VH-VL binders against p42126. Designs and how they scored, part 36

Target 1, 258 residues: p42126
Amino acid sequence: QRVLVEPDAGAGVAVMKFKNPPVNSLSLEFLTELVISLEKLENDKSFRGVILTSDRPGVFSAGLDLTEMCGRSPAHYAGYWKAVQELWLRLYQSNLVLVSAINGACPAGGCLVALTCDYRILADNPRYCIGLNETQLGIIAPFWLKDTLENTIGHRAAERALQLGLLFPPAEALQVGIVDQVVPEEQVQSTALSAIAQWMAIPDHARQLTKAMMRKATASRLVTQRDADVQNFVSFISKDSIQKSLQMYLERLKEEKG
Below, E stands for the ipSAE of ESMFold2; O stands for the ipSAE of OpenDDE; V2 stands for 0.75 times the mean of E and O plus 0.25 times the DockQ between their complexes.

## First folded at step 17 (VH-VL; framework fv_bebtelovimab)

Design v1 (at its last look DockQ between E and O 0.87; V2 from the best seeds 0.00; counts 0 for: pae E 2.8 > 2)
Fold by ESMFold2, look of step 17:
Structure v1 (fold): chain C 258 residues (1-258), chain A 123 residues (1-123), chain B 109 residues (1-109)
Amino acid sequence: as target 1 above (258 residues)
Amino acid sequence: QITLKESGPTLVKPTQTLTLTCTFSGFSLSTTGVGVGWLRQPPGKALEWLALIYWNDDKRYSPSLKSRLTISKDTSKNQVVLKMTNIDPVDTATYYCAHRGYKYGFWPYFDYWGQGTLVTVSS
Amino acid sequence: QSALTQPASVSGSPGQSITISCTGTSSDVGYYNYVSWYQQHPGKAPKLMIFEVKDRPSGISNRFSGSKSGNTASLTISGLQAEDEADYYCSSYTRSTYVFGGGTKLTVL
């Protein structure tokens, strides 16, 4: 399984651990398991909140799986991007309290997942970072991720972070507001449990309706532009120069492992 | 070629438990994202979804019928089984099993169907 | 929404276009794209014609098209042929549940 779910139905909480070797890249199979696992918990009334964390050492999620974006058909690229959009929509609009316990590196697509949560806790380890660094790879973050970052850290901080492709170490992540807490690595789990309990202390109906109201405009922009966003991604990723760069990067990774 | 075939009794009495088996070929329930669903159609009436089982043994049930339904699978035999308790004449219908494909990351559509089996509940 | 609303019947002559509506709510059809259409000839199993509002499986004629506006999804059949005479069902998926419309009998005159 690529998603390990550790339920505590008595507490109304489940821990969802990412286990997609080696670095929790968002492969099509991993995206599928995430959505199906989330749906199961949403359909079970004994759960009110979920903690997202990693079972892989040193990494929360390294982001999008480049093997899904290289050497495939345009139809595959379209399907892959629809799956990425689906995960974001399902997480962003979930009626569960979501807390990310970020116990490792969290760039790009990992930050995508974390930004959907109600609360983010980052381990105080200088090797860990969080941010949307797509521009350093020559890629533009999709508008709905730009919106999500802007809603989290404000327009000016998001504008600077996206243009420079910034990854924030723990102190800077807390200062800019991309995470809500930074704690010693050994306290990340206990801090996530405390945070989710505080969120669940709010009556579910009022909390859920308030979240839906606050997030409706951002979610609806993607929903109404979903096809155009897919077409933009397919057009971009299909460029010969981009495909060649991805192939060279993937070949470099194989040489490093050899 | 993906094929599915329903089997089980064609005539049952009220209060009995109906057991239907879906035997399939051309796909594996070990494949991530794949599922098999059960649906029914009373004579002259609309389709109604009953249950779904995923490759990882996760299950979904129609809310109105969930207390009466059990779905299970045997991946090695290429079979999915539906049990429905406390049968009543209103349960008379053609029962279908159907494949839920893995085309995208989440693809909730039934792309291949069995031919169906009519189950008549005596009055 | 527990059910989707379809007209009971629709008719058209060969060569014409017809449209079958499927009305849900802002919480299902109006928000999510988990809408599909199934064709069923008498005595036969349903066949998937359209998924994700407007996409066609391989082997489905482009005479069949789907769309959505507000809370209503639509199936359009252009160049109507005698073989298109069948029952048509829309379906929506949300929160682990599939719901179907009541079905529309298409008669080709």
Scores: ipSAE 0.537, ipTM 0.816, lowest interface PAE 2.8, mean pLDDT 91
Fold by OpenDDE, look of step 17:
Order: C-alpha cells, then sequence, then structure tokens
Structure v1 (fold): chain C 258 residues (1-258), chain A 123 residues (1-123), chain B 109 residues (1-109)
C-alpha cells in the first residue's frame, strides 16, 4: 500500500502517511489510493480531521511522477492529468480539516498537496524546501494551482514565486506565508495534532460552509474548465521538445541514483 | 475477457442470512484501483447499489443497508462474497456483481456485470 | 441518498434523436462528473453506455452521447434503432455512494 492510514477515532483524527517509494511521487496508482483513502475518512463520522505526512524520511512528496508524463500516449497524459485534478479537487474541497505535517522536501506536486490543506507545518530543516518550481523547468502552473497559491500567500508574493519558480526553505516559507508554522523536525507530528485540534474545536457546519465559500470560486473554475485544462496539459506535455527535456531529466535522475 | 458470475441460494426464508458469491475472471482484485460491487434490482424496479470492495480490502456499503451487509474477498480464488442478514420479502431481487474498473485513476463505474441471480425471499 | 429523477418513458421513431434526462442535486449530479448511463434489455444485465458524463466505453456506438447542465444530466441517442429499445438508468457517484435513477423505458415506434 502506498498510503498508510493510522486512525485515532477517539481523537477524531487520522494520519495519512505517504509511502510511495522512492520519493512519494504522485503516480497514477498513488493518486488513486490517496483519493480512495480520503474518501473513506470523509464518510466515517468518527473522523473530523486528517493529517497528511510522509512515511519516507526527507521527502514529503517530490511532486508529479515524470514517468507518467514521458513516453506515454496522449490518452495516458489526459488520464493522468485528470487524476491530478481529481486529487486537488478532493483535497481542496474536503469537509475534513486537513493539516499537512511536512517532514521533508515539498516541491511542485508536493506543494500542490500541501496547499490544499487548511494548515501547514514544516520541519525546520534547510534541506526541506516548499514551492512551485514549474517555471524553472519551462512549465507553467495551471490556473487552479496558481489561484491556490495566490489565495495562500497573496497576489504579489504568488506572482513573484511562480515567475521565479521559487522553492522556499523553512524560514522564508514561513515569512512568505506558504506554511503556517516551522518547528523542529521531531515536533512536526505533535504540532500537527495540536493544530488540528484547534481547527476541530470549531463547529463543523460553520467551518465547512466557510471553507466552501472561500474555495468555491477556484474549484468551480476548474470543474467548468476541466476538459480544456486537460487538453492544454496534453498539448504541452506532448511537444517533442518537452518530451526530450523530460527524458533527459529522467536519465539524469537514474544516473544520480545509480 | 472479463466475466463475472453470481452464485448462491435462489430461495431464502425470512430472517435468514443471504450469502452470495461472485466468481470472476479476466482481472485480478489485486490490481490497484480495481473493485467489485454488488447491486440488486427488484422485479420491475430500479437498480440499487449495495456494496463495494476494493483491491486493498477497503469496503463501501449502502448507507441504508450497511448494518445488514458484509462484503469480503478471496483474491486467490477470484471470489467476492456478500452477506446480508435479516432477510425480508422486500429483499427479493436480482442480485448482480459487477467489476469496478480501473482507468487512469479513480474510475467509479461498473463496466462489466454478471448475469445476475434472482433471489426470492419467501416463507 | 435520494434517487435521481428520470422520465418513466420516452419514445421515438427509427432514425430520430431522443433525449433522456436525469436530475439530481447540487450534492451529486451537480457536484461531480461521476455520471454514468446504463442500458438494460429485458432479462439482461445492465450495460455501461456512458461514463464521466459524456465518455463512451470501447465498443459503444457514437450514437450515444451524454451531457450535463447544472444538476441535470442527459443521454441522447441519435439515429434511433430498434435495438435501442431498452431501459436506461442514470447513475451518480458521490463520496463512496452510488445512486441510480428510477429508469426510463425507451420505446422505438
Amino acid sequence: as target 1 above (258 residues)
Amino acid sequence: QITLKESGPTLVKPTQTLTLTCTFSGFSLSTTGVGVGWLRQPPGKALEWLALIYWNDDKRYSPSLKSRLTISKDTSKNQVVLKMTNIDPVDTATYYCAHRGYKYGFWPYFDYWGQGTLVTVSS
Amino acid sequence: QSALTQPASVSGSPGQSITISCTGTSSDVGYYNYVSWYQQHPGKAPKLMIFEVKDRPSGISNRFSGSKSGNTASLTISGLQAEDEADYYCSSYTRSTYVFGGGTKLTVL
């Protein structure tokens, strides 16, 4: 299993741990398991909150699985992107309180997951950076992800961060507001438990409606433009130049690991 | 090719437990994202979903019937079993098992169905 | 969860186009695109005809198309043929629950 769920029904919280080696890349299978796991928790009245964290030391999630976007069919690309959209939609609109306990590197797709949460805690390790670095790879973030970041850190900060493709170390991440707390690595989990308790102290109905109100515009835009967004992604990722670039990158990664 | 077949008693007495078995081929319930569901259809009435079991043994039940239903799987035998307790004449229906396919991620549709088995509840 | 609303019956002549509506709520049909359509001939198992509102499984005729507006999904069958005479059920999936419509009997005149 790529997702470990540790329930604490007494506390009304479940910890969802990412366990997709080697770096918790968002593979199609992983995306599927995440959605299914989340859905189960959402339908269990025993749970009001979920902590998202990594079971892999040093990495929260490395982001999208490049192998899903390289050397595949257009249909596969379309399906993969739909799965990414689905995960975002499910997390972003979840009625559960979601807290990210970020205990490792959190770039790109990892940051996407983190940004869907209501609250983010990052381990104070200079090696753990969080951000959307798509532009450094010649890729633009989709509008719904842009909006998510903008809604988190503000327009100007998001504009700068996205254009430059910034990855923020803990201190800067906290300063810009992409994370809510920075704590020693050994305190990340306990801090998350404390934080989520605060959120769960709020009446669910009021909290959920407020969250929906705050996030409805962005979510609705994606739903309305879901197919167009998929087509844009497929068109982009299928370009020969992009495929070549991805292939080269993957080869480099293999060399570094080997 | 994917095939499913329902088996079990065709006549059940009230208050008894109905046990149905779905035997399938052409796919594995160890494949990520795959599931097998049970549905039923009273004579001349609409379809009703009962339960779903995933490859990872995650289970889903109809909210209205949850207390009466238990779904389980034996992956090695390619079988899924549905148990329904406290059977009543109102539970008379054709029962179907169906394949919940996997297509590019989360795909909650039943793309292959068994032929169904009519279960009559009568004293 | 409440059942989806379908017309009890629709009819058309061969070659015509007919549409079957499926009305839900903002919490199901209107919320997700997990809308599917099943065809069922008498004494037979249902057959998946449309998934994800408008997509067709392999082998399904392009005469079958789907759409959604608001809380209402629609199945359109163009070039109606005698073999299309069947019951049609819409379905919506939301939060680990499947809901079906009451079914529509399509008669080909």
Scores: ipSAE 0.841, ipTM 0.923, lowest interface PAE 0.6, mean pLDDT 95
ESMFold2 (binder alone), look of step 17: mean pLDDT 92; pTM 0.939

Design v2 (at its last look DockQ between E and O 0.02; V2 from the best seeds 0.00; counts 0 for: pae O 9.0 > 2, placed apart)
Fold by OpenDDE, look of step 17:
Structure v2 (fold): chain C 258 residues (1-258), chain A 123 residues (1-123), chain B 109 residues (1-109)
Amino acid sequence: as target 1 above (258 residues)
Amino acid sequence: QITLKESGPTLVKPTQTLTLTCTFSGFSLSTTGVGVGWLRQPPGKALEWLALIYWNDDKRYSPSLKSRLTISKDTSKNQVVLKMTNIDPVDTATYYCAHRGYKYGFWPYFDYWGQGTLVTVSS
Amino acid sequence: QSALTQPASVSGSPGQSITISCTGTSSDVGYYNYVSWYQQHPGKAPKLMIFEVKDRPSGISNRFSGSKSGNTASLTISGLQAEDEADYYCSSYTSSTYVFGGGTKLTVL
């Protein structure tokens, strides 16, 4: 399994730990397991909160799996993007309290996951940066991800961050508001537990309705434009120039890994 | 080296309260993520988990025995105490305390055990 | 909470490989990787042999291995030795609860 679920029904909390080596890339299988795991927790009335974190420190998630987007059929690209959409929709609209305990690097798709959460805690390690750096790779963020970031850090900050493809170290991440707390690495998990308890102290119906109200516009927009968004992605990623770039990048990564 | 040792009465009468103490060394119950659990094993039977106490004083109990169990800790003395009320002959068992370690977050395994103490319930 | 199901006994000759099964449900063994195995010699405390389905604590022989398929976890002991004769218990953790199997008595012939 690529997702380790640590259920504590007595506390009403579960911890979902990413364990998809080497860098918790969001492969199709990983995406699927995440959704299934979340769904199971949502259907269990004993749970009210979930902490998302990496199994081991160093990397939260490196983002989308580039191998899913290179050298595949258009149908595969479509399926993959649908899975990404599904994960976002499920996380973003979850009735559960979601807290990210970010104990490693959190770029791109990793940041996507983190941004869906209600609260984000980042380890104070200069090696751990969080942000959407798609533009540095010649890729644009989808509108629903843009909206998610905008809703988190504001329009101007999001505009700058997205255009420049910024990855924020802990201090700046906190300053811009992309994360809510920065703590010593050894305190990330305990802080997450404390934080989630605070959120769970709120009556569920009121909290859930408020959350739904706040996120309805963005979520609904994706739902209504889901197919169009998929087509846009497929069209973009299938371009010869993009495929060539991705191929070159993947080859470089392989070389760096030795 | 982590070590645990159970102590308490080896003979208890029915309806009384059983109090067992676990004294440990080699680790601290102030360490984040660490816990100490109690388990028991009737003669010739399977293991059964009873209770767990964490570094932050959070407690977990067996659902079937929760009403009868109280677990507590004295971190300064490196001790964990288990109390079980309304003891019955069916509670005759070897009682173990065990270390629940911390590794990369959640780690729900008992990696070190005491040698156990046999408690016999008889009138 | 329902106990995990193990065979009451298994046996093997020295040098052989034996497997002990542990069957739970789709809500515990089948879903979570919190499966552990304990070895217990007569009159001794249990010893953790396998955790997280297949990982070994330091000092545990690589003759012990674990796996899981569906709702069934398995402990395999290769190169069976006389010292392996013991009771083996599987365990799972879910919903703040530890559950154990009924135990398997391994006899080395």
Scores: ipSAE 0.012, ipTM 0.522, lowest interface PAE 9.0, mean pLDDT 93
Fold by ESMFold2, look of step 17:
Structure v2 (fold): chain C 258 residues (1-258), chain A 123 residues (1-123), chain B 109 residues (1-109)
Amino acid sequence: as target 1 above (258 residues)
Amino acid sequence: QITLKESGPTLVKPTQTLTLTCTFSGFSLSTTGVGVGWLRQPPGKALEWLALIYWNDDKRYSPSLKSRLTISKDTSKNQVVLKMTNIDPVDTATYYCAHRGYKYGFWPYFDYWGQGTLVTVSS
Amino acid sequence: QSALTQPASVSGSPGQSITISCTGTSSDVGYYNYVSWYQQHPGKAPKLMIFEVKDRPSGISNRFSGSKSGNTASLTISGLQAEDEADYYCSSYTSSTYVFGGGTKLTVL
């Protein structure tokens, strides 16, 4: 089980904890469990909000799982990217209040998850950086993730952060607006409970319709271009130079373990 | 290869609870993302989805029938069970269980079906 | 709750192409790609022919193709053969629910 759900139906809240060792990488299995678990909560009238957090020490999520992107068939790459798109679409358009309790490092695909939420709380630990650092890895963030960051921190800040592949430590993350709150690590969960209660104090119907209105254009751009986005990813990841780079990285990881 | 087979009573009386068992082979309900669904088809009529259970015991029910349905599984026996309460002659149908595969993350399609079992509700 | 709309029947001659439509709404077929098509011969279980609007399971002939435009999905069968005579159902998945069309009887003349 890679996703632990701790419900509190009386409060209308569930805590969804990421438990995909070692670093909550977005493997195909983990993506599958996240979507199925989220769908269950969305369709249960007892729940109005979900807190996303990690059960792994020191990491919220390290991002995309490179083992899904190396040495596989084009069909596998297409399926993997569809699964990544599916998680983003489901989170971004969810009728639930989503609060990220970011109790660990949150680069790349971890930041993807956090940016879909309504509110982000980051633990005050200098090792816990958040950002979309794809360009430092020679990779371009997909357009729908670029749009999500731009909608969160504004065009100029997003333009600079993406081109440089910036990872923000807590003080800088708060200053740029990629997170909404920074608190001592031991207060992250209690702060998330307080925040989600404030959001849920707004009448559900009006809040949900407003969120949908604000997010419709961004979500629809992916929905209407979903196949093209998959083909772009498959074309990019299938390049010999990219595959060789990924293989070398994975081999070095094996040598370090062995 | 994946196979599924429905079993249970073929004739039931109104107001009884119908219990159907799906016994399967060629896959495990412990595999992440895998599910088994139940559907039915009244004679000469269209298909109707009833319920779905996932490997992790998450469940989904048809909104119009949810108060009458209970789905459960026994992973060690390779079985999924559907119970439907307060049976009525309109519930006469062929009942199918079907595999919902694990491909490309979220894959909500029924790729393997049992042969079906006709359940007739006496009037 | 609302069913998907399919024509009750279609017909074609061997070697020709036919198309079966499946009309939903802008909130299901018109928005999501969770559309599938099933073939059912008399007395037999349904068989998955198309998933995700246009994709074929392994072993399904490329004579079967799928597409959608607006709120309508389409199944096209080219090079029609006698064995294609069957009932065809479309299905859409939305909000934890599967919805099926009423079915289309294909007659091969």
Scores: ipSAE 0.614, ipTM 0.846, lowest interface PAE 2.4, mean pLDDT 91
ESMFold2 (binder alone), look of step 17: mean pLDDT 92; pTM 0.938

Design v3 (at its last look DockQ between E and O 0.78; V2 from the best seeds 0.00; counts 0 for: pae E 2.7 > 2)
Fold by ESMFold2, look of step 17:
Structure v3 (fold): chain C 258 residues (1-258), chain A 123 residues (1-123), chain B 109 residues (1-109)
Amino acid sequence: as target 1 above (258 residues)
Amino acid sequence: QITLKESGPTLVKPTQTLTLTCTFSGFSLSTTGVGVGWLRQPPGKALEWLALIYWNDDKRYSPSLKSRLTISKDTSKNQVVLKMTNIDPVDTATYYCAHRGYKYGFWPYFDYWGQGTLVTVSS
Amino acid sequence: QSALTQPASVSGSPGQSITISCTGTSSDVGYYNYVSWYQQHPGKAPKLMIFEVSDRPSGISNRFSGSKSGNTASLTISGLQAEDEADYYCSSYTRSTYVFGGGTKLTVL
């Protein structure tokens, strides 16, 4: 319902389309459907790779669902953050080849999903962007997401991008290395299919073990600090000033829809 | 609050198909992430997982028994059904159905169990 | 594929602490943190005691604790009581499959 899976078992590939209106925010239900859908594909020998893309016009994913973080109990915040961590761990450590076909805006939590993939393709549209802009909102990206960005674009580029809360339009995203290709919108899907085929040309066992070796340290840092990371999130999001800011933002969104 | 109860035959002959029904209350199998599983325990032996069905009708089966198992649900009756074909005396066991809750997005644990039903395979 | 390895039995006196081990492989216990422990009294259904390696469901005494190191999970029961005498099973979830240990009979002396 929120995740549409279009299988092509003959090609060994499935397309996983995000359909969580209006902007593919990471609600608790959407996070749950993503993990369960991913697991189904991982357990099916017909599939070796998955293309992640959006069914929503103009947006890949707008990030964390603010309704999960505003006006709830501390226990709800803890459970929500644990679900976010779970999605990241499952994507980051997946044995499937994952390719992001980024056909829309990809800020914050959308970039979280994209950064777990083996390869990222961004549509060449000046209205689209990718990046971790949490500091522009007064929020610090979690350390495991900082690690992921650093592993992708290097220490200095990540340090600058995170401090300034940068969102990269297509040319800049390619230059900094946060995406691997930029192509016209009509070529995003075909380019993703071509990229995933290159990865699948490598013997599965060797490719999967190499990926696991490369990612183990980063994943283990979260696993060993998971509870502390949850406590930090709950403490931060529960602050009165943060709750008031979230409420104001949600109220503005309601007025825009009205 | 949450309760599950297994029902079905107590005695089954070899080669027959065993049909077990899990009737539950106190939760909805329409809730995202919720599932019902089947497990068994031969007399004096360890637990063995058999199958799981999710709220969205996705199914999982024990790899060693997959060819013999079918799990399904009847939402209008709050029931989950397990069928096991080609029954053999080694399948003699207490069969349990169990609830798999949703609390943290992905929660693969059985938190509520039925009382179990003993199925004896003659021969 | 392989059952998880648990000692067949463990014993302790009231008030003592006891630990039950559960050893798997890097493909199950060592792969994810989806490790759980179940208590089963004779003639009764299993009861979830620990999930996610070390978390307790509501209503489970903090005398029960869990941990994991490498491919081995452990259940520790402190302040042992007569009512703790039961069979204990560990379980690991991975690749859409549940694997159980052979069970450990805890005897309270």
Scores: ipSAE 0.540, ipTM 0.822, lowest interface PAE 2.7, mean pLDDT 91
Fold by OpenDDE, look of step 17:
Structure v3 (fold): chain C 258 residues (1-258), chain A 123 residues (1-123), chain B 109 residues (1-109)
Amino acid sequence: as target 1 above (258 residues)
Amino acid sequence: QITLKESGPTLVKPTQTLTLTCTFSGFSLSTTGVGVGWLRQPPGKALEWLALIYWNDDKRYSPSLKSRLTISKDTSKNQVVLKMTNIDPVDTATYYCAHRGYKYGFWPYFDYWGQGTLVTVSS
Amino acid sequence: QSALTQPASVSGSPGQSITISCTGTSSDVGYYNYVSWYQQHPGKAPKLMIFEVSDRPSGISNRFSGSKSGNTASLTISGLQAEDEADYYCSSYTRSTYVFGGGTKLTVL
């Protein structure tokens, strides 16, 4: 299993732990398991909140699986991107309270997952940065992800962060507002439990409707433009220059691990 | 080629438990994202979804029938079993098992169907 | 969950184009694009014709197309042929639940 679900029905909370070695990259299979796991919890009245965290030391999620976007067919790219869209839609519109207990590095797709949550707690470790660094790789964030970041840290801050592809260490992450709390690493889980309890103290109906109101515009836009967004992604990722860049990057990663 | 076949009693008495087995080939229920569902169709009426089981043994049930349904799988035998308790004449229908394929990470569609088996509930 | 609304029957002549509507709510058809269409001939199992509102499985004729606007999905069959005569069901998936329409009987005149 790539997703470990630890339920506490008595508390009405489940902890979803990412367990996709080596760095919790969002592979197609991992994306699938995440969506299925989340959906199960959403349909169980015993649960009102979910904490997302990593079972892998030092990394929350390294982001999208570059092997899914390099050296594959356009059809594969399309399918993969649809899976990414699906995960975002499910997380962003979840009726559950979602809290990210970010206990490791959280770049790119990892940050995407974190940004869908209602509340974010980051471990105070200088090695754990969070942000969307796509532009550093010559990649443009999709509009729905841009909107998600903008809705989190504001237009000006998001504009700067996205253009520069910034990864924020804990102090700066808190300052810019991309995370809500920074705590010692050993306190991340307990803080998440406390935080989620606060959110769950609110009547579900009112909370859920409010959340829907806040997020409906962006979510609906993606739903209505889902195919166009996929086509844009496929067109972009299939470019020779982009493929070359990705290949080079993958090779570098292999060398560093080897 | 993906194929599914339903088997079980074609005549059941009221209040009894209906047990249906789906035997399939051409795919494995150990494959991530794959599922097998049960649906039914009363004579001359619309389709109704009953239950779904995933590769990871997660299960989904129709909200209205959840209390009466149990779905299980034997991956080694390529079989999925559906049990429905407290059967009533209203449950008379053609029962189908169907393959839920794996596409795009999440693909909630039934792309291959068994031929169906008619189950008649009568005293 | 409430069933999706379809016309009981539609008819067309060979070569014509017909459209079958499927109306749901903002909680199903209007919420996600998990809309599918199934064709069922008498005494046969349903066959998936359209998924994800407008995508066709491999082997399905391009005469079949799908669309959605608001809470209403539509199946269009162009160049109507005799073999198209069948029952058609729309379906929507939302939050681990499948809902089907009442079905539409298509008659080719």
Scores: ipSAE 0.635, ipTM 0.863, lowest interface PAE 1.4, mean pLDDT 94
ESMFold2 (binder alone), look of step 17: mean pLDDT 92; pTM 0.940

